# VH-VL binders against Methylated protein MJ0556, part 4

Target 1, 173 residues: Methylated protein MJ0556, of Methanocaldococcus jannaschii (q57976)
Amino acid sequence: SKFVKLHLVRTLNKYKELQKIRVKDVMISGDVIITTPEKTIKEIFDEMIKHNISGMPVVDDRGVMIGFITLREIRKYMTSHPYLNVGEVMLKNPPYTTADEDIITAFEKMIESNKKLDQLPVINTKYPEKILGKLEGIIFMEDIIKLLYENIIKELKTLVSFYNHNTEIKIKY

## First folded at step 1 (VH-VL)

Design b07 (framework fv_barzolvolimab)
Fold by ESMFold2-Fast, scan of step 1:
Structure b07 (fold): chain C 173 residues (1-173), chain A 119 residues (1-119), chain B 107 residues (1-107)
Amino acid sequence: as target 1 above (173 residues)
Amino acid sequence: QVQLVQSGAEVKKPGASVKLSCKASGYTFTSYDINWVRQAPGKGLEWIARINPNSGNTYYNEKFKGRATLTADKSTSTAYMQLSSLRSEDTAVYFCARDTWYEGSFDYWGQGTTVTVSS
Amino acid sequence: DIVMTQSPSSLSASVGDRVTITCKASQGIYSYVAWYQQKPGKAPKALIYAASTLQSGVPDRFTGSGSGTDFTLTISSLQPEDFADYFCQQYDNLPLTFGGGTKVEIK
């Protein structure tokens, strides 16, 4: 079918356009909620609940990201040691992304990680092999999923629906 | 300062069970997960399971699921691993190891407990 | 399961030599690699975590590098106490898995 072929081409083209979208086009770069290593996990837990967030970049006094703290790590110690400092509990080498990385690669970093991250810190590092650098922003899985739905999943649903409703046996008589 | 001290060597018959202990000292026991790893003679390391001593939550390698049981006693700062239905291929040195703040990398190890399974 | 392939399985070296051991993951694991040293009859000793971060008290002749799938442990100038087995380990996903080990032997 010409319709099926045309929709496959459109889906491929949308995927190509999606691959051109960079983290910097989607990330939140202003008003990023951050914390410091001296705060207690109790303070940060309360703040996360208040703001409906599951993670925060941990930065030093110069804005360099030194770690990342999640509700998952906090919950591990909250009942027994609520006054442990963020620096003692944080992920030291979290997955991260950069402003110029494509959103598909960023999404794959989130889903491949066993750390159950709903977001990635966006850092500027002078050395690409270095895990730590200046915090530039944060990118949320939800925002990437929204783009994937609109550009890929929605088109695939249309194609599948067409196939299911317009498939007919070609009569040879 | 930080120490993990394991129980002594065990010799068991096939089909038996063994319970190993790992006593922690020099840190807050409930703040770090404890992992169990084994090493067969002349072989590499194999991860068995992990326990969070604070919550009691356990995570098992599927190869040992149903045979390994991890527990922890907060009052004595001691972690335990019971391994049931022993076979000759379970002959190994069994180590306990403390998790870092990242789950799965280890900073301190117990000295190991030799378990020999023979008829 | 993530498979960690370590090479070489053994090597012979002299004191003062530069020794390189490699570890390859079957899939991307970012920097979630640790390295351990094990001497005969002893428990493993932590050397490196997060691919390149030295554990406290580990001599600076030990360096780790790499990201993604390819990782390297280097000993810049081998000392008598460095003759041992070395293991890499991934901790990106469960189950935790180790490389097959590298035996560093006296030449």
Scores: ipSAE 0.000, ipTM 0.473, lowest interface PAE 15.6, mean pLDDT 83

Design b08 (framework fv_barzolvolimab)
Fold by ESMFold2-Fast, scan of step 1:
Structure b08 (fold): chain C 173 residues (1-173), chain A 123 residues (1-123), chain B 107 residues (1-107)
Amino acid sequence: as target 1 above (173 residues)
Amino acid sequence: QVQLVQSGAEVKKPGASVKLSCKASGYTFTSYYINWVRQAPGKGLEWIARINPNSGGTYYNEKFKGRATLTADKSTSTAYMQLSSLRSEDTAVYFCAREYYVTSGDYTYFDYWGQGTTVTVSS
Amino acid sequence: DIVMTQSPSSLSASVGDRVTITCKASQGISSYVAWYQQKPGKAPKALIYAASTLQSGVPDRFTGSGSGTDFTLTISSLQPEDFADYFCQQYNSYPLTFGGGTKVEIK
């Protein structure tokens, strides 16, 4: 059916437009809530509750990200060792993205990660002397999901609904 | 009752910046996107950008990218838009609006609007 | 960008009249259309979403219809409080775009 094929073309075009959206277009780069390895997990736990966030980049004196601390990791130790330092509990090799990466790839990193991240740090990997890179921002999964739903999922739902009503489209090789 | 209350009128010179506020009440501020829309005198509505008040994540209309900056303060339930490098064509009423998502049909629309802030750019 | 072409730009009507406003999208947008009412000096107010679903509290004299590219807002029996500007909006794709507006004036 030409009408179903038009929906497929539209969905493909929307996906291509989404691939043009880069992390820097969606991320926050100012007022990023960060921490340092010397702070205690109790201090960071209180800050996470206050700001309703589940994770923070861990940066050194130069603004280089050295790790990522999550509420999940903090909860493992809060009852028994609330004064452990962030550097002792943090994820030392967290998933990360860059400002120029597309949001689809960034989303896949969050979904495929076994770290259960709700957000992804954005770093500058062009700092050759650093293991991770300078922190440039943070991107949240909920912001990517909203864009994916608005531009892809609802188009797919329309296509599926149209197909189910007519059953006229049949893709063959 | 849901209410969005915006800051008062601004008069600016070309090249200046302006920062507008939109204070939300009557609902969970972090659960809804806030959009900014402008309306030039005698013209239609033009979408500027969207912010997620929970994450701070933003999405901008390409026409305003680099000049508009959206932020949100969860402690005061207030959204902000700063517009820089003002030109005479930026003279308009600026609205903030809450985006409501209807899950049953994948519908999203602006269910509540602020009263608007008039920005006049003149030399 | 999806262009929303609204017609007419203005119309004159009397209380009790049937008023019809149309909105045409430059490409198919399914039912992802909302309609807003704006009175002079006031903020827009949501009337309809999903092309035909009335916002809570909106009188049933307002009816939305259409799908794809052609959409219509109808006021079956115009009331004094209905003299206002009306705007359609597509939310199928970003950037979100609005029609040019229709002014409904007293005849």
Scores: ipSAE 0.000, ipTM 0.479, lowest interface PAE 16.8, mean pLDDT 83

Design b09 (framework fv_barzolvolimab)
Fold by ESMFold2-Fast, scan of step 1:
Structure b09 (fold): chain C 173 residues (1-173), chain A 121 residues (1-121), chain B 107 residues (1-107)
Amino acid sequence: as target 1 above (173 residues)
Amino acid sequence: QVQLVQSGAEVKKPGASVKLSCKASGYTFTGYYINWVRQAPGKGLEWIARINPYSGDTYYNEKFKGRATLTADKSTSTAYMQLSSLRSEDTAVYFCARGYDEWLPYYMDVWGQGTTVTVSS
Amino acid sequence: DIVMTQSPSSLSASVGDRVTITCKASQSISSYVAWYQQKPGKAPKALIYAASSLQSGVPDRFTGSGSGTDFTLTISSLQPEDFADYFCQQSYSTPYTFGGGTKVEIK
């Protein structure tokens, strides 16, 4: 019980620490793989395979994000219209996050998206409800999952191991 | 058989506009870019612009931006190029050509026969 | 713009000769080079794409080679129908640009 109480408190404290982590602490901001609306979906498909990514931000010449293109959307047209432009296939109103948003909220945006996003663009917006800003980075679902594993799942594994040991003793006596 | 058939010769005065056509057959018109390339008498090839017939999206060589206008009609599988404010230097044969990139770097695999445009002095 | 410098501008050759035409790009363009043949009064015809791939229906006496900045078109044994103008073209970046052409004339 004492052991369970201590580990439960530690798990809750670790979750509170996760809630303090901001997108800017985890995102990639240097070498973001991006595209532009005039490129063909064939070119971008090859780029995504090369870099092992399933999506990329679409930016204009000002660096403003105007959309998001995914492998899922590309594949709908690849066999019939491989030279269709990115601008015609892209998601024009994609989910996005900001540098100061917490990673749990960003993760929820990815999970709740019906577009099956593995990543989320990070933009600098003047209006939280509108895309009116420059691309600042990208955050990957895998990086958030790794944080959840290290801070929550590992701790839960310790608690489960303790519970199983105690259950085994009860059965044998 | 894949073919691009272009409209007939045009003679225009300086300052006029000309509209050329390029009719595609034997393939899915909307699956490939159409390029426009010109060749002045005795000179080399000069790329003008391309159009995506599916979307209507265009990309122009800066030299022709503002004077050339590309359009495409999906129902007739026909691409068009309009060139305005004609000068004597615009006297050339104008070709349309299909952009091809099945698994390899982009090139122009099928060409129209060309349309001669003469701008009188 | 990428400049394609083609040489020679013209050459005279006899049937059976080996003909070599070169094309130099002002910057590295990987293998994004095509070669075209043009006969008087006719449209260009694609011969080679991706620097070295032979277009369907083109005789195997035509070969392309090179990568980066230096490209070559070779005709191993010139035939009467091969007297024509030849052009290289890059598709690495817009605007797409062509070499100045090489006229292959009867000696």
Scores: ipSAE 0.000, ipTM 0.460, lowest interface PAE 18.6, mean pLDDT 83

Design b10 (framework fv_barzolvolimab)
Fold by ESMFold2-Fast, scan of step 1:
Structure b10 (fold): chain C 173 residues (1-173), chain A 121 residues (1-121), chain B 107 residues (1-107)
Amino acid sequence: as target 1 above (173 residues)
Amino acid sequence: QVQLVQSGAEVKKPGASVKLSCKASGYTFTSYYINWVRQAPGKGLEWIARINPSGGYTYYNEKFKGRATLTADKSTSTAYMQLSSLRSEDTAVYFCARDFGSYTWDYFDYWGQGTTVTVSS
Amino acid sequence: DIVMTQSPSSLSASVGDRVTITCKASQDISSYVAWYQQKPGKAPKALIYAASTLQSGVPDRFTGSGSGTDFTLTISSLQPEDFADYFCQQYNSYPLTFGGGTKVEIK
């Protein structure tokens, strides 16, 4: 199967091209929905529902990211303490990515996170690498999955379809 | 250079309250969280609470919630911790400590020298 | 709360020895662990953060390693000034918690 071999090579080349895509090529840098530690989890819960998002970067008055707040954590307290502040509930040292990191590494960070994150904040680090810096954007797992589908899964479906049609032809005889 | 200078030793009776101070110098006081950590004789370190000096926003370890009260005075670059309803097990050295990296990490790069609090009858 | 278990609680060593201290978290804390040194009557001093990054001014003989739940502080070629107590701290989630400490004593 020459066709299968050619399409496998094409799929591998597509994956190699995906490895070159940087976070900055996919991230949202404008209109990032953020919050501050002083807001209540009730306010943030309502905002998350309104915008259909499951998490928000938490920034201070300087625009420095200090944490990340998720619907999962908010829901633990919403019934009993809806007026707890975001700063009391947020993840203090969330996973993050940078504009120049590749999207595969960013995706792996989301998958490997024990916090079940659907997105990562994108940070500009000005200090030692481990210190969080200014928020530059946000990258969503859904956007990375769409790229994987279009470039890998869709191509694999084409290969499988061809294999099945070829098998049917032999049965017909 | 960065310094955190704490108030002197205190001796209190059970049921009393104590208020400790931590004066910061050598950096922008409002740019870093201040934490309070205690150490009972021969024991490990125990985190009590954290304050943002800019807005006065606090977060407490549940074990100390209702007994500990953190405040900060921006004009004097001084953080305070009041601990009420003192018990003998509150006998410890109390440290203030600065968050590393301007709120970005909850580990401590600079510590005060500690204040010994003794609670006895 | 995340429980940090340090071992050993104490050890005796000679100048020039390689010393290893371990810290185990009850839950995955990624690399969010710091190590402190404390000398008698003094405040703790930061040695390492993010499991393996040396704090400014700390000698190269101090090395941190590990991720997830298992972390190690190593002192290669122990010096006289290294006899002290050592503590690990997780900063993955609140409340912040410390290990029970390891006393490094002269043999």
Scores: ipSAE 0.000, ipTM 0.466, lowest interface PAE 13.8, mean pLDDT 82

Design b11 (framework fv_barzolvolimab)
Fold by ESMFold2-Fast, scan of step 1:
Structure b11 (fold): chain C 173 residues (1-173), chain A 121 residues (1-121), chain B 107 residues (1-107)
Amino acid sequence: as target 1 above (173 residues)
Amino acid sequence: QVQLVQSGAEVKKPGASVKLSCKASGYTFTDYYINWVRQAPGKGLEWIARINPNSGGTYYNEKFKGRATLTADKSTSTAYMQLSSLRSEDTAVYFCARVEYYGDSLYFDYWGQGTTVTVSS
Amino acid sequence: DIVMTQSPSSLSASVGDRVTITCKASQGISSYVAWYQQKPGKAPKALIYSASTLQSGVPDRFTGSGSGTDFTLTISSLQPEDFADYFCQQYYSYPLTFGGGTKVEIK
């Protein structure tokens, strides 16, 4: 069908456009909410609730990211040991992205991770003397999902509408 | 009830930066994207960028990437746009406008009154 | 980028006249079109979205129609407060783009 072929091509073109969007185009780089390894998980739990976030980069005194702390990890210890330090609970090898990575790859890292992150730290992997790299920003899953919705769902709605209309016509006949 | 109130007129020299504000009231600030649109004197409308006030996440028109920077402050329900490396061609009225987060319609249902930016030597 | 071509750029009309403004997209955009009214020195005001859905509080003399590439805004019986600039906008694809505008002036 020419109609179906056209809309499949358009959906593929939208996906290709989405692959051109870089993390740096969507991330936040100013005023990133961070923590340090000596803070307690109780302090960080309270901050996450206050700021309505589920994760924070853990940085050293030079701004180098050394880990990532999530509500999921905190909840495992919060009842029994609320005064454990962030450094004892944090993910030491978290998934991360870079400014030039595409947003689909970043999204896949959030979803496919066994740690089920709602956001990814953005680091500079060419930073000298790094453990992981210098923190440049953070990217949120909700912003990626909105771009997916806006760029793909319209084409899908058009295809669904065509299918439903054709089905109604066939039923009448 | 719904209002977007923008900051006052600015006069800048070429090469300078300007930072404009847009204060929202009468609705939940984090449920709507804030978009920035400009209009040169006697000319049409041009979309610059949008921000998600909940996350701080942005999306920019390619023409303005690197020059425009959008931010938002949830505690004051205020969105900001900074435009750097100003040229005479940036002389325009700058509007903020909201778009519903959960909606499929990217139309602008409410607009700020506009801020006039004049770039002159 | 999707180009929105609006016509006419200006027109003169009298109170009570039927006014039609057209907007043509450079590619198919389904019904993802909005129309705005702008008075001198004021911000634009939403009139219509989704090509034909009237914004709450907008008089029913304003109607939108069309789909795909060709869209129209019609004012069935022009009132004194309707003398203004009118703009179409597509929101099918980024960047969001506007028509060049139509000035509706008193004859």
Scores: ipSAE 0.012, ipTM 0.650, lowest interface PAE 9.0, mean pLDDT 85

Design b12 (framework fv_barzolvolimab)
Fold by ESMFold2-Fast, scan of step 1:
Structure b12 (fold): chain C 173 residues (1-173), chain A 120 residues (1-120), chain B 107 residues (1-107)
Amino acid sequence: as target 1 above (173 residues)
Amino acid sequence: QVQLVQSGAEVKKPGASVKLSCKASGYTFTSYAINWVRQAPGKGLEWIARINPNSGNTYYNEKFKGRATLTADKSTSTAYMQLSSLRSEDTAVYFCARDIYGEYSWFDPWGQGTTVTVSS
Amino acid sequence: DIVMTQSPSSLSASVGDRVTITCKASQGISNYVAWYQQKPGKAPKALIYAASTLQSGVPDRFTGSGSGTDFTLTISSLQPEDFADYFCQQYDSYPYTFGGGTKVEIK
């Protein structure tokens, strides 16, 4: 039908446009909650709970990201060594993204990471394979999922609803 | 405020030893390496050695091996460099500078420098 | 040892000029290069690291570029406070080595 064909075309076009969306268009660059290597994991655990976040970039006094600390890593030590410093527990060389990377690649990095990240730090680096750079922001998996829902899933739901309506057994005869 | 504060100027005779200090503040001393670099009057920068204050591990420029000795005192957040068998060509400003372990070795901050003059 | 050859050793320029300083490594060092500015009687100050990453607080008229063996520091519009000595440094391998320096003097 014309209806199904039109909605399928619109869904494909939205997917194609989604592939062009860059991390910088979705990331948070202000009010990024960060920590420093000298803080204790107890302090950071309390802060993560307060702000309902599962990870923080670890930044030195120069504004350079040197690591990433997660609730998963903290939980390993909290009961036995709550006053261990962030720098001793943090992920060194964590997965990261850059402002100009596409959001699908960023999402795949989160999903495929063996470190099970809910977010990625966004860093300014010309050679991302080797050196962690200046922190520019953070991108959350939740924000990417919301964007996917708004651009693709809603359109797909419309198509599914149309199909279900036409195939349902009517209650009243 | 992150800073490195170095000891005052030294005047030594040829054959003597000098021990310079570099006091760190405003950061976790054991989380960063300390480098020592010298600059002879009107000349360029020459790297001497690096110390990891946490482990005590040192790396020396071959030119200074056997003459330079790096140490660090965690309790006072102070790094030291001793240079022995001084000669006139050791006359220079000596800087300490911080870097990060691993992939980061660029130097920030730098101490203000200590002038060492070797003369008879 | 990795030798860092810096050019020119000195140059004279006017305020507003574009200044380019080059640094060549004797072997491949990827992006493990930093640039420092030094004013008379003072310690060096970091400008650029990882060949092209601007240090926090450094004006954006300073740019670094290059990889492998050839590196460049550019000042797009020279200001009065930029008259100083500039040094490149490699931190790929021990011993760490510096370029010979470039003195940027007022014309």
Scores: ipSAE 0.000, ipTM 0.457, lowest interface PAE 17.8, mean pLDDT 83

Design b13 (framework fv_barzolvolimab)
Fold by ESMFold2-Fast, scan of step 1:
Structure b13 (fold): chain C 173 residues (1-173), chain A 121 residues (1-121), chain B 107 residues (1-107)
Amino acid sequence: as target 1 above (173 residues)
Amino acid sequence: QVQLVQSGAEVKKPGASVKLSCKASGYTFTSYYINWVRQAPGKGLEWIARINPSGGSTYYNEKFKGRATLTADKSTSTAYMQLSSLRSEDTAVYFCARSEWYDSSGLFDYWGQGTTVTVSS
Amino acid sequence: DIVMTQSPSSLSASVGDRVTITCKASQGISSWVAWYQQKPGKAPKALIYAASSLQSGVPDRFTGSGSGTDFTLTISSLQPEDFADYFCQQANSFPLTFGGGTKVEIK
């Protein structure tokens, strides 16, 4: 139908608009909760509980990200070795994104991570000294999902509702 | 030393299936993706699919979805690709290649030697 | 799909020459470009990642540059072992895609 065609075209145009959205448009760049490699996992476990977060970037004294620490990794050692340093437990090669990467690629990195990450650090990879680069922010999976829902899933639900209504009243071959 | 060693050449008839292997050594198999890439004679590189050996999660190029199936065996550090409903245009050298999860560059840093698949009647 | 267009498709150069290969993406890909070298009958070898980062073990005569849609691989002072095909690859979006390749023939 014409209705289905028009609405599908509108949904596809919304998807094309979403493809232009960059990580920098969605990320948190101020007040990012970070840690350093010298802190103990006990200290940052308490901090994670206080702030209701499951992970945080690990930065050196210059603000360069050198790793990522998760509540999942901390829990493996907390009861037996609570005074291990963050640098000993952190993911040294975490998934990451950059400010100019598109949000769909960032989302795919999160869902394909075998480390069960619900966020990605955002780094400046043009930092001359280190490939992990200077920390610019953090992007959460839930913020990307909200954008997808508002901009495309609502449109798709309207199309699906129309399709279901029209198929329910008709006997097909 | 990191090595990816692939299975030997295959000759198949149109409509058949082929299963290729890629055995990894010299690194932690479950810490890297394995990608499959093909190259038809005298042509460029074409990405087929990727697998995470740790969880078994896969991502397929739409052109190959439904025909390509990726699996991995952690006990033998071996990745597999099965390609079904073979056509003459599937004649190519098939490579497996390693990539990092965190690497936004998507670099394939180590490659297998390639497996030649010939599809002819 | 993101289309990667390489130029030139082939070139002939003498040992000691500066060689430049370009790669253009059909849409913005930030710095997510890798470069590979492939010799006849061999698997590709990684040279550059993240547009400008040199892969471990690769001679420093290879340099990469660019961002957004326009990328360049440069070989300063071409050597006899540099006879090969060169490919760019984008890693910004699925499916991962490669350029058509550039054949470098040493005179």
Scores: ipSAE 0.000, ipTM 0.467, lowest interface PAE 15.6, mean pLDDT 83

Design b14 (framework fv_barzolvolimab)
Fold by ESMFold2-Fast, scan of step 1:
Structure b14 (fold): chain C 173 residues (1-173), chain A 122 residues (1-122), chain B 107 residues (1-107)
Amino acid sequence: as target 1 above (173 residues)
Amino acid sequence: QVQLVQSGAEVKKPGASVKLSCKASGYTFTSYDINWVRQAPGKGLEWIARINPNSGGTYYNEKFKGRATLTADKSTSTAYMQLSSLRSEDTAVYFCARGPDYLYESGYFDYWGQGTTVTVSS
Amino acid sequence: DIVMTQSPSSLSASVGDRVTITCKASQGISSYVAWYQQKPGKAPKALIYAASTLQSGVPDRFTGSGSGTDFTLTISSLQPEDFADYFCQQYNSYPYTFGGGTKVEIK
């Protein structure tokens, strides 16, 4: 049990450290691929395919996020109405996170979304003149999953491996 | 043929910043993480940070957090590392290195750039 | 942080010798260990990952073994081109950390 106890303590410590990680520690703030409501969904579809992304923040003239456009929403209209504007198709009230929110809460927002989000926009909700807030960045699910794997799953795999080895020895004899 | 080609040697004064580049070729740039590792003269290897070129997402060694900034340009298949507030102990060879795209093997480095020497002196 | 303690720091060997380098992690890291070879003035080259999986193109004389905290790199019959520095690396958790290195030099 010494081995199990040590690994349980380590896993708990890694989880506690993981809970200290904020969105701002993981998010992209530079070179965020964004769009505006007057662009056509055909134009944005081509751009998403080119850059291998599934979503973009939609911003106004002041850099304030007013919506979020996803490949999933675009696909609903592309064959019939490729000339529709981003503003007509975008999610007007998307899930979002803030720079100081923990990454676990951000991850939960992505997995609980019925819109199949691979990312969340990061906004400043203290921006008083706009509904959604000033765009500060974007955080991707794949980057959070890597941190979860490193801090939790690898330790758990070590524990499982130890248990299976000891179980196998007992079965052999 | 996988290749990572890094920018040339830099000489900087204490307090300055430096921006190094790492140009990838021979594979899909967005499918593999790029890591930055340094090696001080006669010393071992020290991991600085990781970038996912597909998302632009980064993760930093706490020791370098706030001083190192990683970026990637998909159009040129080039990764960058900027290191600010340089000190004499930042004198080292800086390597970029490719990490696999799959979670269970994401932290080992199968291909490395040739290295960039950064010298910090007055 | 996980500390990787590599032993020996240096060794002298002759062509044809069997060389063994060890690496000990300060905590359990399963099989998340890689080994690298570095020649003077050159970048490291990957030899082994997942503790025992040979990197494509690397000669069969290199083998890796171990799990948990104790890992070994073995060169079964040392060749002239094998005189170099060798490093282990854990990639179980952030920050990724390396051993101090082992210099394999001509006897």
Scores: ipSAE 0.006, ipTM 0.585, lowest interface PAE 10.7, mean pLDDT 85

